VH-VL binders against Leucyl/phenylalanyl-tRNA--protein transferase (aat). Designs and how they scored, part 12

Target 1, 210 residues: Leucyl/phenylalanyl-tRNA--protein transferase (aat), of Deinococcus radiodurans (q9rtp4)
Amino acid sequence: MLAHMPAARTFLQHPDPLTREIAEGYAGGSFLMDNGDGLRWYGVPGRALVPLTEDAGLHVARRMRRELKHFRPSVDLAFDEVIAGCRGHLPGSPERDGEWISDELVEIYQHLHTTGLAHSFEVWQGDELAGGVLGLALGGAFIAESKFHRLTNGSKAALIHLAEHLDRQGFALLDAQIQNPHLATLGVYEVTDKEYRRLLRRALALDVEL
Key: E = the ipSAE of ESMFold2; O = the ipSAE of OpenDDE; V2 = 0.75 times the mean of E and O plus 0.25 times the DockQ between their complexes.

## First folded at step 1 (VH-VL)

Design U1B4 (from U1A4 with heavy chain D99E E101R G102V S103Y W104S Y105S L106G K107T G108W D109Y Y110T; framework fv_utomilumab)
Fold by ESMFold2-Fast, scan of step 1:
Structure U1B4 (fold): chain C 210 residues (1-210), chain A 124 residues (1-124), chain B 108 residues (1-108)
Amino acid sequence: as target 1 above (210 residues)
Amino acid sequence: EVQLVQSGAEVKKPGESLRISCKGSGYSFTSYWISWVRQMPGKGLEWMGKIYPGDSDTNYSPSFQGQVTISADKSISTAYLQWSSLKASDTAMYYCAREYRVYSSGTWYTFDYWGQGTLVTVSS
Amino acid sequence: SYELTQPPSVSVSPGQTASITCSGDNIGDKYAHWYQQKPGQSPVLVIYQDSKRPSGIPERFSGSNSGNTATLTISGTQAMDEADYYCQAYDSSTDYVVFGGGTKLTVL
């Protein structure tokens, strides 16, 4: 009687073989990295998740709240610059958590951007790109691969604006993969791989747009 | 679950003061602009102004500058719309709405969530 | 002051395509957003950034915006679509939000 077509099915059944292969890997709970030995699928026993709301545990410091209004968010406005920023290749970018993004992975992300799986989320001050997040949107899950900043608090502003945007759009999951001290200050928490796969399965059933 | 819950209906006389409220929950209240929108009986929507609760910065429509005061108390996630002296022409439904912002050239925002509205009736 | 003009009413039969226009000077240089309001209810965002649908809004709702006119299009119009529709734009030169006057859509 009812036809249900979650957004994730678009990529899992995509005519482009590479998009389908990558979507299947992420839908299975793995993430793709080049850790010096070529492209490999990775998993972690403790998966880092970003709460989407303060009620769910997102922590925004008082000073940071005042500064958030100075950052203007956007989606897919500067995809190549966000990749460059994550790699530490954009002038003025101190963030380097994307050193694992090899030249081969850049080509893959650019290809996935053309098929609609890979996205950038940017924050700006004036005309200046202040920071951003590179990720994949699959169903109601946003898998944040890497982030960067050029201006003070730009990466935190990008992540907070992204969480708020995803909550507005009906997303269920914001995945940061690996915990670090800076993410912990925002209320990022860890779940087991088994719990992550349960949450991911629920998110993949959602038909939402970024 | 994002919710904006407004205070109940008000019946007032001309010259009286009034403050109505809009309480946000299910999101970071201090991180989003909250707008107030007026709808007179049988008429369209009119934007009155907005507040950023994180630092109480405000922006008013010229038609409403000096006519109303918009404020917020972030400790209880509540925005307010206030009149010092009501007029019969203030009779309307008043909505609060959360700003949704994506930068893209000349236009920055729309409203993704709305309160249920507060009916204000001003008569003798 | 920047103004948006909508026709006060549009009438269609069930299953027909409804088109609601929003006219404003160079509105195509701004983004148009659209709200649906049913009697006694709050407005609901149905189209944002000219043509994008929020989660939960049916595919039959679409939008366009060019030159001096933005258009909300409802294909295969249903009785449940009967409502008032408002366009909205942002005037960056003044930092003000502007709503159109609203259009009452009647289905049969």
Scores: ipSAE 0.000, ipTM 0.434, lowest interface PAE 18.5, mean pLDDT 85

Design U1C10 (framework fv_utomilumab)
Fold by ESMFold2-Fast, scan of step 1:
Structure U1C10 (fold): chain C 210 residues (1-210), chain A 121 residues (1-121), chain B 108 residues (1-108)
Amino acid sequence: as target 1 above (210 residues)
Amino acid sequence: EVQLVQSGAEVKKPGESLRISCKGSGYSFTSYWISWVRQMPGKGLEWMGKIYPGDSDTNYSPSFQGQVTISADKSISTAYLQWSSLKASDTAMYYCAREWDYGGDSYFDYWGQGTLVTVSS
Amino acid sequence: SYELTQPPSVSVSPGQTASITCSGDNIGDKYAHWYQQKPGQSPVLVIYQDSKRPSGIPERFSGSNSGNTATLTISGTQAMDEADYYCQAYDSSTDYVVFGGGTKLTVL
């Protein structure tokens, strides 16, 4: 009862072989992606990281801060809808060019959700799902695999609310993998692969919950 | 249990063709690179090249580009290293190894037992 | 091409600390990995990403990497640690894997 065990160890020593294999890959600093040629482990020389607080560099304009109040955050309330949104398959959401998440990867994420590694973070406006983030929580690291929006600023609101939630819960790392113009407006920055793995090592030692 | 099992020792003459194999089990074969590493008698380890079995993408060391062919058959979880015409200087132990390649880093977590290739007249 | 240099041999008495170096230009900007190879056997990963141990590798194995030198340290060296040790790095500029020449550790 008094034994302390870091949260990441739960997945790295998990009895489910798939959960253990995926956790090991992400713990090693890689991310899983299917570009139409099957599942492959990827890394990048410049890893995109989201600051968790404005003091750490997260940019939240005054106008956006007011708008955030209109979005209600939640965890794991609409996992399948968030996956559908990320794929551009949610009714009424903008369609994406091509599928970023293959059918095989959907099955993997659904399985990882049952074992506790994969999660959804949602933002709602009234009773409507306005946006969300699909990711993995491993120790004090959250790897944001994909995001979507249905309403203006829903994706940005989801990511800002997630960063603030992770900070409150004691997380150390919010990983967006690859930089893009949308992320850059929020203060997302790049670190070298070596620096990313150093930060990841520290985050994996933390015993926190989403 | 992750295992890489290689084909048995070969004794060949210069000019002969040869293909040796490396069969993976206990993991998703199509999700990891397989590298080939040469070790000449009494010498160190030399990286030859690698293949990603999921799409047969290859990358060769400059020293081995054009000297060997690396291929894979994902339906039987097997990678291959092939010579069209062997030389006496190809006498060596050949290892296959599972590679963690994360774009900016690469290391080998599991190794096959090795295939000894002897080329002599 | 990028090269890693190791001393050809290192000798220690049982219970002493063995130190094996791997020199390469700015190797501290890369990751260093270490393999143990006993006669007639395949290499075994003992340290990866500078300082991490695979499950099953004793705590007496440790590593560091900074500047132009990576180091494998074996504390309380045992007779069973006698082997050849190879360092390895990945050169992202060429997309090539490079090995050091190997160091024969003798425990007497």
Scores: ipSAE 0.000, ipTM 0.457, lowest interface PAE 14.7, mean pLDDT 86

Design U1C5 (framework fv_utomilumab)
Fold by ESMFold2-Fast, scan of step 1:
Structure U1C5 (fold): chain C 210 residues (1-210), chain A 122 residues (1-122), chain B 108 residues (1-108)
Amino acid sequence: as target 1 above (210 residues)
Amino acid sequence: EVQLVQSGAEVKKPGESLRISCKGSGYSFTSYWISWVRQMPGKGLEWMGKIYPGDSDTNYSPSFQGQVTISADKSISTAYLQWSSLKASDTAMYYCARDLDYGDYEWAFDIWGQGTLVTVSS
Amino acid sequence: SYELTQPPSVSVSPGQTASITCSGDNIGDKYAHWYQQKPGQSPVLVIYQDSKRPSGIPERFSGSNSGNTATLTISGTQAMDEADYYCQAYDSSTDYVVFGGGTKLTVL
């Protein structure tokens, strides 16, 4: 389990061919999905970005701020369970944000985890996994591929804790790809593809620890 | 079956203390907020406040802050609403309700208690 | 302080469509929930998150929410639908729950 994340250039020059290929795709501003037609690279005209701080526009309601204290954050403690949660394969997980995650893509994420590109961010209540985020950390950019909850507010708590953690660690970008009403409640906003690539290019130069 | 069962009707005089109860069953009591709602005779619903039984965290409506105390005993899956000194204006039906926080979205009350009628008269 | 306004009463004939409105500043940016209360009974959730029905609620109940108005619609209204109806929203700026004043639906 790697806590330290090398600069994006390290993954672009990585000895593992799969890690290089995936890193190059994301570094170019695309994201990988299996939407019933096999693995394909996607892009969007309006890219959804999560503000890292309340000053930048992250919206944390007072009720939610009080509830956040009930969730203990962690990195890379339950990677396989987070993938299962995102797929809707954990008991008690009603949110299925990662229904597009095929069996082939699970194997890819597990491989990328061993090379340090893919990571899980978890939130716990006691010993119970309450929610989490599956993503890729490339330079100072975190691409949040999918999220889930098992307990009330677990996925929202995971995303807010992740944003605050990334800000403390010096990350510059938290990418959620596609806007939806749930993300909008957190202050998630859209930028043009041109602006996204500009922000991404700057984030990729950073060498930060997750 | 998910249920909230409230204590029976009360008849009190002004100045008396009172505590009414709301017992949850059929679900994880510590995993959901419990709200208290007042309905004065012939009037609408008024939200009073809520408690998270897992840690007894509370939030009160400004109209009820300092007028009532909301508490819970998670060992017996019961929430309470308490007055130190009742007034005639406290005469009302009091409901407890479970806050259905649908994942990460805004919440509704999916399960309601049967209500406790409190009558305060001299 | 955030307020939700409902008409105090609405009357319809059996089989007609009843519409009950709930007005609030930018309520379309919030979720509206609806409760039915019959005399001597507890409220029952009939619509949540603007337009979703709980298990057991007939399809003739529907909802919408946009701009400053949320609406509960009951198609083919039946005598058993006679009740008080309350809208409810959550105001994140205050962390308070807000109910509308209620609407008495009469089926005559």
Scores: ipSAE 0.000, ipTM 0.464, lowest interface PAE 14.9, mean pLDDT 85

Design U1E12 (framework fv_utomilumab)
Fold by ESMFold2-Fast, scan of step 1:
Structure U1E12 (fold): chain C 210 residues (1-210), chain A 123 residues (1-123), chain B 108 residues (1-108)
Amino acid sequence: as target 1 above (210 residues)
Amino acid sequence: EVQLVQSGAEVKKPGESLRISCKGSGYSFTSYWISWVRQMPGKGLEWMGKIYPGDSDTNYSPSFQGQVTISADKSISTAYLQWSSLKASDTAMYYCARLPYYDFWSGSHFDYWGQGTLVTVSS
Amino acid sequence: SYELTQPPSVSVSPGQTASITCSGDNIGDKYAHWYQQKPGQSPVLVIYQDSKRPSGIPERFSGSNSGNTATLTISGTQAMDEADYYCQAYDSSTDYVVFGGGTKLTVL
């Protein structure tokens, strides 16, 4: 099914079995979660997608546009801290985001970070980590697994900065997986599983860097 | 062990207020949505609405919007369903049920259910 | 609003296969979940995500979901399976949970 997707092939044909297995699952349209009873592959019938630009439907309120300038974006500067933030293990982090990330899944994400599949996107105010996104980059698709904030608007700032960064880098897809009212405010929309797989296949063919 | 324990049966008159509860234990209460489901005598299951206890975000079925209030107190891992003025048509079994992250962040299926609270409203 | 339709009742003899359907527009693009409810008891999840079985649920319970119909199948049906069965899906456009009307399974 992915034999002709050259941009994703380096992970799908990776010598590391774990990287290959995880890449294959995500390339097939599934995502990995641990709800306390072990790691399982899941899908959703309505997949939440983040538009990468305002022209594509990303809604950035005027006040939020001004707030974005208070945040400095970065890639892969604080991977372990972003995981800790998503799990609620950093001072000031909300209890909500990423509590499903088990100790086993932390080790998996750390391993995938060494092989280049897993990444962090951070936003800072001065030297303070204000928020971030944990995800996987596969071809021209970024699958956002979890996000967190420590400062007001930090998670929204992280997601908007990420979308703009991905657009500049030539990515085609930012996958938030599951819709909620806060994401809908940003212009996040849902597609069927069939349409998601179609968009994903096209994104996987792209040769881009985070 | 994961457990949802609901408050005891209630017998009320029309016009009275009522609040029933659902206490979670054995898991991170703030990490899962809690839904309320009504079952009228001899009838099927009706989804009323849900709450995310971590931030008290709620969503109601249109049939129940304005009819009931769903709330939660995360300090005691308890969700509530409240009526300001009961009607005889509110006579039903009320269930709370947990929605896990692994289907949807909102939760798409119910993996654990409370034992139910029977509410009888009659004069 | 999104609606799920189930037959009101299904009857089978012990040892026969029971089939309970849940019809909804393009339900195959959604996950279908199934609950068993016995008189005086809370519902029990028997199938989730179309075909997955929770720990403790007998292997004779299975499910499928394609097109406009999801199906709960109970092979070698036993007297203890006599119950009401409800299908459930999620309507992402409204963020609402939707239940089918329920099917009474009689084993005689």
Scores: ipSAE 0.000, ipTM 0.448, lowest interface PAE 15.5, mean pLDDT 85

Design U1E7 (framework fv_utomilumab)
Fold by ESMFold2-Fast, scan of step 1:
Structure U1E7 (fold): chain C 210 residues (1-210), chain A 123 residues (1-123), chain B 108 residues (1-108)
Amino acid sequence: as target 1 above (210 residues)
Amino acid sequence: EVQLVQSGAEVKKPGESLRISCKGSGYSFTSYWISWVRQMPGKGLEWMGKIYPGDSDTNYSPSFQGQVTISADKSISTAYLQWSSLKASDTAMYYCARGQWLVPYYYYGMDVWGQGTLVTVSS
Amino acid sequence: SYELTQPPSVSVSPGQTASITCSGDNIGDKYAHWYQQKPGQSPVLVIYQDSKRPSGIPERFSGSNSGNTATLTISGTQAMDEADYYCQAYDSSTDYVVFGGGTKLTVL
């Protein structure tokens, strides 16, 4: 497993115990959440995956395509603000999308950001943070933990720009964990846990960077 | 104590309007989905629809879309189920129930239920 | 329209294991939740996310979910377990909650 995961080994064999422990959980196909009963590792029978390109099934409506050019993407420019946005602590953010992000989990994400496992992907209109995605980059997999918007279409723009960025960088997997009708309009599809673990192992073997 | 308390039993005639209520207490009302569930006499549970009180986002079962209106007033931690024109076939016990989400788009089971509101519609 | 099917009734003797099934297309790819309802009372969540028990639910209640069938298992069934049992799943493609038709458990 480690011999076939060169980029993921950076975190799976990391000197920081917390980073190593979290990376091991995600590499095994689980995700960490706190939904009112404390921090727990979760898995789902049907895993939601975002296609990285339109050829792979990503659906970008005509109206949305016109809007994409109004959003400027970035990586790791506003990590703490993205976490706050995902938690509903910024004006206009969707409070419900990140309600599971407890104070303890915020501290964990901030720590993982210092070790390079956790990242923010932002979209801006001028100097205004319009939306973003909080996630983990492990090998060629990006696990999108939460997203938010402050301006109309900001979260959708963030996901589409992120997919394009990941494709350009050579990533193989954009994991949204759990499906919903809004994600389905973008072409997000579900795979079984068995298929997800197969895809994840392949992605973890890729030597790519965000 | 986390609790959902529903309004009292109603006896109505066909064609009349009605609104019943479900008041939450002991938790953050705006952080959980509220579902409405119908149970006709001697029959099973039917999901009617749900609302997220934090932003009043709603979704309805196709069988109930256009038949009822679900709303919420977060200032008083109360969700509502409303009919503009009742039918005899609306005679049932109506439950509200709190749904837990891992994330906004995943639905746990309904862990807290109201006591039910019996609605009887007869001529 | 996603559907869940349960047997209308199941009978067991006291102390025996009761199994109540919930059939749905690829339900093993969804979470199954289970409710107990006694006459004149509101439903009570007894199993959530296939196999987890809420606080206060006895250990004799367990669940599983694979392929096209989710199962609620009650070991050492007691007279107090006599009730109607409903399975429930969430269909993410429609954002709909779906209930099974219910199973009347009789402890003879």
Scores: ipSAE 0.000, ipTM 0.458, lowest interface PAE 14.9, mean pLDDT 86

## First folded at step 4 (VH-VL)

Design A1 (from N0C5 with heavy chain S33Y, light chain A50D; framework fv_enfortumab; at its last look DockQ between E and O 0.03; V2 from the best seeds 0.00; counts 0 for: pae E 8.2 > 2, placed apart)
Fold by ESMFold2, look of step 4:
Structure A1 (fold): chain C 210 residues (1-210), chain A 122 residues (1-122), chain B 107 residues (1-107)
Amino acid sequence: as target 1 above (210 residues)
Amino acid sequence: EVQLVESGGGLVQPGGSLRLSCAASGFTFSSYYMNWVRQAPGKGLEWVSYISSSGSTIYYADSVKGRFTISRDNAKNSLSLQMNSLRDEDTAVYYCARDLDYGDYEWAFDIWGQGTTVTVSS
Amino acid sequence: DIQMTQSPSSVSASVGDRVTITCRASQGISSWLAWYQQKPGKAPKFLIYDASSLQSGVPSRFSGSGSGTDFTLTISSLQPEDFATYYCQQANSFPYTFGGGTKVEIK
């Protein structure tokens, strides 16, 4: 029976056609975006990866390490709010670049959340949602689609806490797709598309849960 | 006082080489990402290269990729730019600049050196 | 690469005038924008980050606004020390890119 099957196969063989289609695209090394001209699959020659630990290259300054304890992490507690934050629709959340999270893509993420593929990772100060990450969990790979903050350091804290959580859960890969200067300061690095697909295949074979 | 001081500029022929240095003082150099930015005579600013605090992450502008090499020596508080296969269009004042990216939205080149002039001509 | 189009190229103004400078990005950059002031023969001086946040020690007559693709730097009452060239710069994506500059000159 398929009780020992890697968690990724749950989605790659999912009875829901949309969940199966999206899982297959990500498992093949692509990602979805809507850059203003419709929903499309993309790839990049240099794929951005977040190291899961400091010894693997995650950069956590000593001052930031002290501040992290003021942010409490959670999983799937505020999915719709995290999407809204990533779209710049929450108070204090900065405007998002472009409109790649279209209304159509929101509906897709909400659907994928009901089937268990899409997740939110939150960080809180008190009862205040301080920041978060929207992404997909596929075997031992987490594909971080978008992040946001409402409070200073909230998105940085969310990404660091996420990396540490994924490491504890036995994940192998945290994928940020496209490098930028903000991600670079955290030790985010690029690999070739060929190397990404190799790493992804290994991650997909893992039987882990977010 | 926080200071960046460039040196090593000069006159060089096309195809030649030059090594620029930037001496940092008054702050913990090894904690900061560093950049080179240049300005051709009478022109605007152009970013050239970026290096992370450990030196493990490096980026170049397409116009200099393969010809220029950024490096740093954190023990000596020194940033360097090795410039090979120089061209007329590389003529500029070269600035070293400190990248201030401490928060989600606090990034800029907050400290600049005085610049060193590179002239490529024959 | 994200192109930054800055206008006007120059402006003549008198002490006390209100001066506005615009900067347009070729694609959305959220608020990942900085402004710099440069006087002849000197290095640029950092003024504004995050489109509108004033660096410590910068006079309050400077202000920035905008998001997405359209940004503005305003000097509410021009002072003699403000005659300089001003540059915008995006930090949304590598490579970092600058606007072409706006020279503010005494009328």
Scores: ipSAE 0.017, ipTM 0.639, lowest interface PAE 8.2, mean pLDDT 87
Fold by OpenDDE, look of step 4:
Structure A1 (fold): chain C 210 residues (1-210), chain A 122 residues (1-122), chain B 107 residues (1-107)
Amino acid sequence: as target 1 above (210 residues)
Amino acid sequence: EVQLVESGGGLVQPGGSLRLSCAASGFTFSSYYMNWVRQAPGKGLEWVSYISSSGSTIYYADSVKGRFTISRDNAKNSLSLQMNSLRDEDTAVYYCARDLDYGDYEWAFDIWGQGTTVTVSS
Amino acid sequence: DIQMTQSPSSVSASVGDRVTITCRASQGISSWLAWYQQKPGKAPKFLIYDASSLQSGVPSRFSGSGSGTDFTLTISSLQPEDFATYYCQQANSFPYTFGGGTKVEIK
């Protein structure tokens, strides 16, 4: 199947063993997490997916659409800060339960960032980082590992801008992993693991770049 | 009607060059991965080159690597194969072939042109 | 590279016969296998993908089976128009590779 994953293949056959291992796991539909007993691979019976467009079901309230204009999006300009934010360690950001992003996992993300698999998506108000999304890009799939906000609506703005950016870039899948009420308000929907794997396989075949 | 039409074949001396073209019609060319496949006289099929929909990813058979260049112009619905430093063993009918749509099907070459003949001889 | 070995290289058969062609991959290719039919002077014709899925418009007398390394193309009742050379092709990884072909001839 590798022959039909031109962009994802770069990581699935990367010279770096760690990059290959992680890429293979995520391409298979799993994700890494530290649940207190060390890093291990996880799966869930249902996956939360973010629609990439309003036509596809992304819900952007009118007020939020106006607010979005005050956020400037960027890619990979504040990777370490986004990780810190996701962990609740960014100055000025609220404390949060980010313990599942262990020190070990941070090192892995930082490493994967150097190889081009891990990315940050940021939104700014002026020169201030307002929020962001940490994730992996494999072919036409973006797996959003975590998001954070420092300013009001920062995380929502980051996710909406990310969805729109991915759509413009030709991506097909934005995976938010586990559903929650907050995500549901944006039109995030859940699919079975089987359906997720089908969609993931399709997305992995896309020749796109973030 | 979905169609691929090859052109550019001919007789060339060893060390010479040819440029093959494949004109696509009847489908959204920019959405498909494309290939060149060749067949020497009386022999089997040999994959030559692959190019992704955007053109960002390219693969070559070892036998042609460094000598052949695949490219595409999505605006013109055209696929090309620049062949340099041609050898006798490059003599073959060259086909352009479309990959199946990843959205609906598994992977294979579903559409083929009728081929264009390349003869390398002194 | 993945080597695809077809057998037999040729087979003589009569109209109405059941014909079986095998293809073996040198390593596991899951179901990423396609079958093609080629007549003299013509381009290959796409028959089967994903080892067992029949392409639209292909007669139901054609069928494919297998997974992993061993695959089979079967023509349940050979028709006059089926005399041709058949090729398997793996689409698991680059370089794409074809079997050597099986020529189905009139007995």
Scores: ipSAE 0.018, ipTM 0.586, lowest interface PAE 7.6, mean pLDDT 91
ESMFold2 (binder alone), look of step 4: mean pLDDT 91; pTM 0.935

